# VH-VL binders against q9vpl3: the designs that were tried, part 9

Target 1, 224 residues: q9vpl3
Amino acid sequence: RGKINIQRPKAPHYERARVVAVTQPKYPELPKAKSCFKTRAERTQQQQENPYNEIIAREVRNWLDHSRLVAFFHLSSITADDIFRVRVQLHKQNLHLKSYGSKIIEQAVKNTRYEAIVPLFHSNHCIVFSPDPEKTAALLRIVRRVPQMVLLGGIVEETMLSRNQLVAYAQMPGLHAVQAQLVQTLSQAPGHLIQQLQAHQNSFVQVLDVHAKNQMNEETPKST
Key: E = the ipSAE of ESMFold2; O = the ipSAE of OpenDDE; V2 = 0.75 times the mean of E and O plus 0.25 times the DockQ between their complexes.

## First folded at step 1 (VH-VL)

Design a54 (framework fv_cemiplimab; at its last look DockQ between E and O 0.40; V2 from the best seeds 0.00; counts 0 for: pae E 9.5 > 2)
Fold by ESMFold2-Fast, scan of step 1:
Structure a54 (fold): chain C 224 residues (1-224), chain A 122 residues (1-122), chain B 107 residues (1-107)
Amino acid sequence: as target 1 above (224 residues)
Amino acid sequence: EVQLLESGGVLVQPGGSLRLSCAASGFTFSNYAMTWVRQAPGKGLEWVSGISWSGGSTYFADSVKGRFTISRDNSKNTLYLQMNSLKGEDTAVYYCARDVYDSEGFLYFDYWGQGTLVTVSS
Amino acid sequence: DIQMTQSPSSLSASVGDSITITCRASQSISTYLNWYQQKPGKAPNLLIYGASSLQSGVPSRFSGSGSGTDFTLTIRTLQPEDFATYYCQQGYSTPRTFGPGTVVDFR
């Protein structure tokens, strides 16, 4: 084309025609699948744990399968540098500090003899594993200098021990036979051990949380 | 000084039973998980069974599940493999090995026994 | 179950050569792979664990690499004692599974 016609716009004044085509609106249909409600498939997917949880739960089971000493701790606020130093000190004694989410621990110990420990992990926690139960005394000496770690209890040679029982075990001579006898004697305590462990945990956790918060508040003004 | 010595391998008829032993020395046996690995003549390695340090947890390959049982006696530093309903395909050298789970989370077999030959034939 | 494959099934080499053996897993196993050496008539010996960590006492000419599904064992400057069968093994899940093995023979 060689030419484009352009005309000056008409005056911007006109009357709108009234049309009654919108007097009969259609009824909206709300398909169940397109609602704000989750579909069955979406709900099933949300209920299914991701594959990562099973992998980590397997890791926890491996630690339990390869450890004669398992100690449970409440863990208060601690810096990455401080916990790293604690890990290094523990590692020198063949003690391995690990942290896992409570849901992962529950999944790992479900349908096992360790299922009873699940209530201990409803707050911030960490676990120390070792193949050597004679290292219990070394463990307690190291963590005594770490006020952010509070002993809740443990498992020694398949026997569940309270905090006080584990401390008593640590005070025994290094003779394996003597230590094994002590563990068996302590395990003959009347029922309610889990309930007592939970009660002690809650009491100590509350006291230490208050203390830790006070320590944090005192450190906040410092400009280090 | 870590040593693992297997024994008990003999010729046995199909459907028979046999118990293998693995005597451990040079380390604290009760501190370690243990495993059995077999190797059929001219074939590769096949994991058979594993046991936790206490004997409280045991694991088996599908090919032997229900027929084999693994156990240990920590007071005698000895690992056992009880083999029942033996088949010709169970013919192999059976190795015991120490099963390590290290601080980095790796699982591996660091020391192995010399192996004991089990032959299942009529 | 996780299936392991190795390539090549066998290889011929001369003393002083550098060789590479490949191991593949049927699914991702992160770095949970171990390498073992087996000489004729002997029990296997651990060479490498966790894909790349050299076991104590193993010569530095052995090295491992890889993650996920593909792994490699390399032997630099092959020595006479290195003529053996090499197996990879996954430690990621139970049942533990081994590769079929790679035979390293004298050329």
Scores: ipSAE 0.286, ipTM 0.696, lowest interface PAE 3.8, mean pLDDT 80
Fold by ESMFold2, look of step 4:
Structure a54 (fold): chain C 224 residues (1-224), chain A 122 residues (1-122), chain B 107 residues (1-107)
Amino acid sequence: as target 1 above (224 residues)
Amino acid sequence: EVQLLESGGVLVQPGGSLRLSCAASGFTFSNYAMTWVRQAPGKGLEWVSGISWSGGSTYFADSVKGRFTISRDNSKNTLYLQMNSLKGEDTAVYYCARDVYDSEGFLYFDYWGQGTLVTVSS
Amino acid sequence: DIQMTQSPSSLSASVGDSITITCRASQSISTYLNWYQQKPGKAPNLLIYGASSLQSGVPSRFSGSGSGTDFTLTIRTLQPEDFATYYCQQGYSTPRTFGPGTVVDFR
């Protein structure tokens, strides 16, 4: 059976369109020169001919240096109005929608554990960055309304996660909410602490039980 | 509340080595990139080194590259600066700072420690 | 490296005055310019980021403007706590360079 014909996305992301317009060479395609045999002059000239690549690669490194959550999506054809609306929704949650060319990503992640992500950027794509990994659930909730964005996977806490692993991660309860409950419970005046702990131990156990059940969802395979 | 506390600054002979520490509290340390900035007595501020949230990427000013290393232990909420081959030029108050990259792509240092004085002199 | 300059290097002012400090970058840094305040014997504090955005908790008498290579910090109605040294800093590229500082001294 032949390959399913799927239209590649036609509309470039605004930032990707900016990068593509600036970084395209004069001629349509350069035959791959044998890079192992390039002269010193040719290597120097290639670096001089791509000045914007390093500037934009630094932007990607800044995002990686400051983001605990990175999510990768395949991007189908989408109107400028729809992508702008999605960007605004994501921005309100401290989620930052970006797109970069594959050469830029390659330069940015060279000599890092993330070199394996480069193939994801050979087709139309977008990336979401956030310093806050607890926003993963909000990200997935927003993207569910955007069928043009198809989740491929992500990086959380420097750990590469598949699509299913990222979805499972998003279902875990927020650790900061649990910590806040513990602080509230323990901040009572000393004369009432023992009675309050005994009276509230069922509530505390119930919170821990919810946490344990969320962990068990990670162990089951899901077809959805 | 966010607090950063540097320690380890002492008098050191030229050519010596010293490790500075920065203890962090009041925030999720592993969420943030961190930076060292120094200030020579009576002089302005100079960026020295930066490190990504995980410690996987490190950056250095040319004046210290090859002599200083930066590291962090996220389990102990601590940032380190290892300084080797110290020179008189390295005499300064060393600050650690929290490095922010916000939603508009701006980079800035929003919270600073009190600083620790390193003196390199015979 | 991007060189940063500030003008004036020092100034004298009285409580209630309005003052302006300028900062210039050796190349365009768009709006990636921050301002810090440092009091004697203390660590710097962030005042303004992104040329014009006021950090939380900073009084509205502080304002910033500019883009490209030229930036200003304006302090309206100086208060006693505003006598300090002010630094600009570019957040555009590594190394993250600071200006030389402007000392605002009490007249």
Scores: ipSAE 0.011, ipTM 0.523, lowest interface PAE 9.5, mean pLDDT 76
Fold by OpenDDE, look of step 4:
Structure a54 (fold): chain C 224 residues (1-224), chain A 122 residues (1-122), chain B 107 residues (1-107)
Amino acid sequence: as target 1 above (224 residues)
Amino acid sequence: EVQLLESGGVLVQPGGSLRLSCAASGFTFSNYAMTWVRQAPGKGLEWVSGISWSGGSTYFADSVKGRFTISRDNSKNTLYLQMNSLKGEDTAVYYCARDVYDSEGFLYFDYWGQGTLVTVSS
Amino acid sequence: DIQMTQSPSSLSASVGDSITITCRASQSISTYLNWYQQKPGKAPNLLIYGASSLQSGVPSRFSGSGSGTDFTLTIRTLQPEDFATYYCQQGYSTPRTFGPGTVVDFR
């Protein structure tokens, strides 16, 4: 009894082959889920203008209209748990962490003064919003402990700042402090000038005194 | 305490112009968007205009678009509404309100002024 | 534009009663609905934001519910000071729109 070759089954009889060929359900070729091989970028480009995007774009606009501080971050392999922790910390400081797609951002800022931010959104990003620009230092302090969040730049009081500029801004004393310092400096300036003027006068008087003393000593005749 | 005080409401003829002011105190004015809402005598509330914290973005109801301008001076803690080409339909008490956009994405008006009456009549 | 409607336009109730006011949006606004109280000759006051969140300082007898297109404001144990007009307002999109208002009178 010949070993049934399971690897190369004998071709069925012609009639059977014909019946099998006709009865084979033509399954519509499942659209090759081209989606599995499409890069995130390609997937995001084909997303038809979803009415939902408009809604989210509106949300972004609202945040921008209500925020004096906007910071942009790149997210590098951060876990959902880590994001949540950071979000909680930021929230305690009235800092609001949000994440939006690049297309949504583009739609939101189209034909606005914020259009310059679009190039910042090429990968996984998040945005932190705050109504208080004085919270910049607090923001940077919090995110410094999160290596997965890389600061790209920000907007402070409608001014676009680079990463370095934002860091510098955070280190600056508040406007009131600076004003106070200025006033203090200005108030001290007259005093310093007076001191300098008096110093010259005093020096001159000292020189004259020394000269007078020397003249008196020369006029004392050595009584031989 | 947060206070909003509207002023400038007077009697004006149709086609005339008027500027309303809202003086804000008790909070950091520059941190908040602001809104104008009006109420015709015996009628409901109507949103008129909104402005972002910086004044860079402005929004208007269709009924006033092209005729009204909203502005603010953050150094003076004052919100303005310039009304041009006034019509009888613009007769109303005009309220200024503080806009809040919270962490959950809700937008609401948490503080209102007492309003100023604008009357447009021949 | 999103149109807002309210029902009833007016209602009469007694002190101690529970009353419900309804607000409807022409399209879904999720939970972006606010309620305001306005007393005669006064400015509106915020009662509820985000459909159900009570504003600070507002009595607990006020409550809001709803999502999508249908919303309700409930006042439990109506007090004399609750005589007022109540407005719903959508915070979903610009232009911001208000309901026509509901007048609450005492019997």
Scores: ipSAE 0.684, ipTM 0.870, lowest interface PAE 0.8, mean pLDDT 87
OpenDDE, second read of step 2: ipSAE 0.614; ipTM 0.846
ESMFold2 (binder alone), look of step 4: mean pLDDT 94; pTM 0.950

Design a6 (framework fv_cemiplimab)
Fold by ESMFold2-Fast, scan of step 1:
Structure a6 (fold): chain C 224 residues (1-224), chain A 120 residues (1-120), chain B 107 residues (1-107)
Amino acid sequence: as target 1 above (224 residues)
Amino acid sequence: EVQLLESGGVLVQPGGSLRLSCAASGFTFSDYAMTWVRQAPGKGLEWVSGISGSGDSTYFADSVKGRFTISRDNSKNTLYLQMNSLKGEDTAVYYCAKDLSYWDEAFDIWGQGTLVTVSS
Amino acid sequence: DIQMTQSPSSLSASVGDSITITCRASQSIDSYLNWYQQKPGKAPNLLIYAASSLQSGVPSRFSGSGSGTDFTLTIRTLQPEDFATYYCQQSYDTPYTFGPGTVVDFR
């Protein structure tokens, strides 16, 4: 399902993509200390767990550093099968859907220009990464079919953009110079970053209310 | 005004190599994905290969995968198709075509075609 | 790969007739289907994209409909310049595939 655009990088074949996903590095579970007193074992376990969080945070920073398109979404209740279908469809467009804990995201963006995104991740969330900013239109087209994913904002060419600004960017077909100028113009108003995130939170609440109403309407019993 | 012009089609022996070129004019070349479509004499259309506007992503039909390479030079407004290990089945008129828009995949502008004959 | 079939493979019609060409995909392609017209010795030209969107410059007598696996191209009040071969093409997934074509000949 979903449109596969020739202008977009082709994702690996389905089976190859699954093999890559399965063979991705997995962090080993931390071994419990066997020969230490409980207090020492607890301290050792805490120390061992912290390094894994830092490694994952570095992975998030690498995704942020190497992606020219990053989009942030609120994620409503969705089944594992449904999110997997969305992930596959996004992957066909070189769009990589990732989920990370709020603390890991906070740790990853601490002391960076993107620290302001932290409030977006206090609830259930996911992030889509891509090295190609031309994929913004494809991303929004796919997400329109997934009511559980609500766009909060993103980063294009290292510049924070609000939901409305991302939609506007997507509406600029093939005009790389104009797109770059738009992004640059937005980056010249630093005060707007926090305002954009606050506006997203207000819009997010409204969208959640609409989503709840839509769910109630969709579940109305058939009269026959 | 907006046009595509293919060149390079010649008679070549089986197992040989050939590079086709497609010169674009009248539009911002780097903003559009490009494709090659071929048509054997008296037969229908067959999609061969496609390339993104930036040139970073390439796609191929199974019949040509591993033998053909698509590339573009955005500074020269030119699309290329490098054809290796040519077979008799590759005999066709080769068209280059431009993607319609960022929002809609379709081929709105086509070149006149260049004939490639693979025969001894 | 997505297989495309067209019916009929050929049809004979007279000026003023209304004709319908059908295109079927081996799997659902939503509305990612295009229609092209090709006259002998010339390159194809785009008629309809996204199953039902008429390309600029194409006469309004051409229309497309359908979604999923079944699609139709309709030409109302056939004109002399409409005698050509018509191809459908899916843009849902690469490799992109064309139908085998439908030849519209003069009766």
Scores: ipSAE 0.000, ipTM 0.410, lowest interface PAE 18.1, mean pLDDT 77

Design a7 (framework fv_cemiplimab)
Fold by ESMFold2-Fast, scan of step 1:
Structure a7 (fold): chain C 224 residues (1-224), chain A 123 residues (1-123), chain B 107 residues (1-107)
Amino acid sequence: as target 1 above (224 residues)
Amino acid sequence: EVQLLESGGVLVQPGGSLRLSCAASGFTFSDYAMTWVRQAPGKGLEWVSGISGSGDSTYFADSVKGRFTISRDNSKNTLYLQMNSLKGEDTAVYYCARGFYDDSGYYPLFDYWGQGTLVTVSS
Amino acid sequence: DIQMTQSPSSLSASVGDSITITCRASQSIDSYLNWYQQKPGKAPNLLIYAASSLQSGVPSRFSGSGSGTDFTLTIRTLQPEDFATYYCQQSYDTPYTFGPGTVVDFR
């Protein structure tokens, strides 16, 4: 075969495969189905359901159940190379970037306290999971460099937070008690939180339009 | 058929310089990265330096960085290690080894090793 | 740098025994671990790569397992030629680092 580089190879397929392996989900085995009697109608409905969707939905539920930090993002057009670079940076901080279809998300959170997040995923989106809520600051530092990813909000310690609340959480000292007090103080009823998150998305679109117009009028780059 | 033969190991005084050579045969030398690994008497293995097949990329352990230089001559199928400012701690058998990736292209490994050349740094 | 440790530092065994050597990395290295065998006065020989893949020409009694930080090398039905020193080596990132070695002695 051709030239082989044993140290961090330049070959795209090798480097990407390495990163994909380390960024693949680490979740427990799917729970075994309970031995329950089901009516014929229920069996017929399950037989017609897409089994692939249920498998992926269980994966999402496992991520939600085992992650103490979940962040939701609106995702603008981004190249595969750029998102891959972001995924690598996130993984180094034990942050796992995932993308799932809206129907999968709806199926995963149905009948849970997080069902209210479904409307957030009707647009192009991605989710970042982590078992470590102290990584919120690292997460925000990384995504500030990625204008295509816009923070919508998240879940910290099973409490739904808006974008501003999550930013405030990231600025807290690393004391669990203080962080818990902040989460409790900032928490809102799910309906009110969703309205705030949707309003933020609308405000973001307006900001993008203004920013794009201002960028087009700017011809002088930063000279520092 | 793959053979690696080190040479150049000798007794050198502290602060001295020495160049080691590794003659390769039985394979297309330029297709493989090469490495130097040393072993102090009675001690374990320590990776020292590596070089890409083209020679464009070189890597060093912190203990030798700034003192050692790795290079290769693909036309002569020879790997070199230039050692400067030698210290007593550099006393070791120096092995050259061939590096490449497994069949999947993902896992680097050192599959063939030379017999080693002894470098002694002492007064 | 990634630090590697091995346990035990030495092991006495008889022909026909099954033995296990462990290797631990100071941080996760996924499956980027190689195992080498070295006999007195000889160069090291590659046994296992990618934590569990057997190198061509190596007897099937050798096997490797593990991922992340904890790895094992197992030799089933030990043969006379297996009395040697065994080293693990991480290939996850440079500088590459070796474990301190495990000496397998004849009992």
Scores: ipSAE 0.000, ipTM 0.389, lowest interface PAE 23.2, mean pLDDT 75
Fold by OpenDDE, second read of step 2:
Structure a7 (fold): chain C 224 residues (1-224), chain A 123 residues (1-123), chain B 107 residues (1-107)
Amino acid sequence: as target 1 above (224 residues)
Amino acid sequence: EVQLLESGGVLVQPGGSLRLSCAASGFTFSDYAMTWVRQAPGKGLEWVSGISGSGDSTYFADSVKGRFTISRDNSKNTLYLQMNSLKGEDTAVYYCARGFYDDSGYYPLFDYWGQGTLVTVSS
Amino acid sequence: DIQMTQSPSSLSASVGDSITITCRASQSIDSYLNWYQQKPGKAPNLLIYAASSLQSGVPSRFSGSGSGTDFTLTIRTLQPEDFATYYCQQSYDTPYTFGPGTVVDFR
């Protein structure tokens, strides 16, 4: 009696396979537990009823359009009082902390250049706006003291930056300093080239002179 | 039509407890943050407490923090305010109002108000 | 806490007049300001939100302006039903605070 290999059961004969396939109890798909998570669609439909959402969305767009620095943060178990304290600190630096519903953000950035930020707003979040990109360092300094605020990324001078890029940006010398350095470097380059070119020319001339002198010496007949 | 109806306002002694209720109708209750605002006799309006649509976030004025609790039953379309350790200063008409702030955003405007319920704290 | 002030505390006007009420915040609240009307023995009604947006159903004679710390409510061509107390409220941060109110009475 051949040991039924339980680990690799021989595929049943085609006819048996058909019968088994047909007789397999179609377990009613357990009603997908209506995930208490209202489908995005259901959430979106319910949110459409707030007549004020459009107005707030416009405000968000306005902030985005007029800000040269935008930073996105996740909020983890932060109290209203903590938010207020941070807001005050930021405000002193001309940094404006705002909090909007995810739906409002979606509405605000829909069909705009900012649409790519939507995935950042799936949880509790806040946004910091500033007209001054030089305040990035100040922003990060303040937020470092607030562990409940987690930097997700940002927009600086119309460029979307990752968290790491934003941190790097804050550590960079000001644009003017970098530009000055660049100009200095560029200004030095031609000088060096000229020097090198001149050096070669001078060397060539020297060699020619020596050759000429040697030829003149050979042509001087030994007046015996 | 949006309707809010407060109830539970009575005379209570200092140190006592009271629970207010606000019955909501005419809108999807769970989609909206709700707020309690009170007004002492002859005085202005004072924000007391707020709760998100889901009930996950609650906020309190400092004057009531630790004494009052806000809750909601979305299945019953009802907002509650549990008031403990009541003081004379808590004497006011208490309004429930529909707000527009949730767990992720702060834009509390109150577009609909109940007629209020009077709470009197007096020895 | 953000402190709200209003000016004047009371004013008398006649039907047909134009009146202006001022609200000031102790710090910048951007445009997060709302105006309410309250009549005696009644609940407040929202008039203006976000500093200048008119609530649905509110007559166009009501208008709001301002940003930052200074805000104004203007009622053009005052009607008999407009005699009430008006409150400003900041929605910028908790605790949400109201102004002390401005009573508009008949002259």
Scores: ipSAE 0.012, ipTM 0.527, lowest interface PAE 8.8, mean pLDDT 82

Design a8 (framework fv_cemiplimab)
Fold by OpenDDE, second read of step 2:
Structure a8 (fold): chain C 224 residues (1-224), chain A 122 residues (1-122), chain B 107 residues (1-107)
Amino acid sequence: as target 1 above (224 residues)
Amino acid sequence: EVQLLESGGVLVQPGGSLRLSCAASGFTFSDYAMTWVRQAPGKGLEWVSGISGSGDSTYFADSVKGRFTISRDNSKNTLYLQMNSLKGEDTAVYYCAKVPEYYGSGEYFDYWGQGTLVTVSS
Amino acid sequence: DIQMTQSPSSLSASVGDSITITCRASQSIDSYLNWYQQKPGKAPNLLIYAASSLQSGVPSRFSGSGSGTDFTLTIRTLQPEDFATYYCQQSYDTPYTFGPGTVVDFR
């Protein structure tokens, strides 16, 4: 008599499973005891909008709307002194370090194009704003020296970028440099083509000359 | 150095009124939100009121709402707390405290005054 | 209102000991928790903000951790000057509320 493996009961035969499924008293799902834990959503709705939060939310929105570079960071046990040092360094580059509560961020971005950033603010975080997207490289250089600041992602020119994409963006040569390179490449292309065409023509002419010489040598009767 | 000095704490009868002052120095006063926190004798800390740097926004605990008014004079670097209809339960040391620039993370208090004692008794 | 609790209400320790104080919020406050130290007859001093960020000038023996509803303050190698009451405070929503405090005394 095979030891009934109590730990892994064999799934009942399909028919028995059906009968058991049908005969299992559908205990009315005990009203999920309204977990006294009002969902974050329910709690957020009932909390009288603190007028102060509204003001700050407006500020956040203004920063988002007027920034061409926005970077989001997780903060891991950073000291006030470290924050101050980083802030000073960033400020020298016209980069603005800010921190806001998750609730404020949620309020600020609700029903806006920025709503997708809300999940990034469940822990200690900071945001760096800049009107200049060319400062991305400078930002990353500064932050690399601060292990407590972990890059999560960002917005550049109204496009949301992952961490990796933001790093890649920072490594790209400036638009003007790329344009210059393109112009140089395009300016060299005709010259190269002409050279190649001329080379082929010259080669062809040489081959024809050799052929003509060979034919002439064959046609010269050995005047015996 | 940041300095906060509270004044105005005295003995007052129930139903009376009192105005506290906090003189601030060592920082740009108008750039920072300010708060009042009180502590009853032998008890814990209770947040009372807050005001934005510009003075445009004010906040109160429910226990003092309608009775207390917070204001500031940025030209004098002074914070005020007008307390009306005082009750025995309002007896406490009242601290003025500075809120850091990171007020978006919620209000926490990086500098505190030494406090002024308000006693409400018949 | 968000209610804050602390454990223990009081503890006795010796110089050199490591102690831990716990703070709990009635709801999630993310990382918006601050710790203060208050010595008898003195105003409170900020120790830690945003759950784990050490305030300028505070010794490194102080550390904070936690998120959501449960938070801890740890003091490593307790010093004589650490005799005080410690308060947690949530900065997540108004009204801002404090824990009841933990008294740390020396054996």
Scores: ipSAE 0.026, ipTM 0.544, lowest interface PAE 6.4, mean pLDDT 83
Fold by ESMFold2-Fast, scan of step 1:
Structure a8 (fold): chain C 224 residues (1-224), chain A 122 residues (1-122), chain B 107 residues (1-107)
Amino acid sequence: as target 1 above (224 residues)
Amino acid sequence: EVQLLESGGVLVQPGGSLRLSCAASGFTFSDYAMTWVRQAPGKGLEWVSGISGSGDSTYFADSVKGRFTISRDNSKNTLYLQMNSLKGEDTAVYYCAKVPEYYGSGEYFDYWGQGTLVTVSS
Amino acid sequence: DIQMTQSPSSLSASVGDSITITCRASQSIDSYLNWYQQKPGKAPNLLIYAASSLQSGVPSRFSGSGSGTDFTLTIRTLQPEDFATYYCQQSYDTPYTFGPGTVVDFR
């Protein structure tokens, strides 16, 4: 927000990220003035007329625009304490775990180059953002300890990548030019990638089985 | 920690009246909606009534509408259920519960009291 | 009013088994469904809210899924303390309504 120097764009400031995390729909956000019983009519009106959705949608767009690494995950049932521990581990690596409602994501990406990702979010999901694509390896290392998070795919340097392509990217040596070349080589049409990721979402037994096998192949638990 | 303590459950004759109380602690009482849920012996859960945090809006199940009144005293952190024209079918354990709201996730009952037994019998 | 139904009414399973309980709403309630556990002689405890969000302090063997009219509660690797009655509850419209409950007995 407010570009002043050549280091723009930047990922949102840490405090702004914390506020967004606290205001996510999965956590208590408005337990006071609006804490009351709702009718179907009030639900419909609240959804249609809620200006707060626009503020969060702008946050999502800001994260997408300022992040060179975006990873998409299916999120199974997880305790608040467990997700908080994961978020802390990720934050140490400049990786920012966010969860947004599907409607908010659709509003954020509609009429943008990111519109193709909307089909990924018709089930429970979360997204990890980072300005640093070199953190992909650290991200995958941390998430392998979290069976509730299943990698669906992501965006690296504005290029859509499948799960397998992201894993390949993470295995590359830390040469930025080599990594950029790999991303360019692995690049596929976003529509084809989304179709493949959506098929995997619809076949969670297979996706979870592959993920479980990858977890079983992991040697020792690691902490950061 | 959040704690809810119900009181007032006793044996009452049909047609009688009774007031239940629920003492709340461990959270900002006026910020949350509150509810009463009952359970007849050997039966399932039945939502009875709800009240907004301010006390301005009240809601009732059809089975108790016109007979029961819900109210709260935010200065005393206490929820009330005034029950009039009691029937045998009102015999149940009455629970009070806290009702938080998540944006986009709806309402749910996260903390419950231990319950107070109301028996309506001659 | 929105009517809630649960199946089965009761089930028997062994420790270590995985079970599923189904809850159906008479109309679409989006994801505004909660699951509660009630152990004999005790008050109910919230397990899951918003169809799939696990309440803090609840064991990870519990999970919820579904949207619209059809919802499921899954308990993986049943433990002895899971002997209880399970209720679904919709918060989409007032009056809020509970399912009739599912009694889980261990063989």
Scores: ipSAE 0.213, ipTM 0.679, lowest interface PAE 3.2, mean pLDDT 79

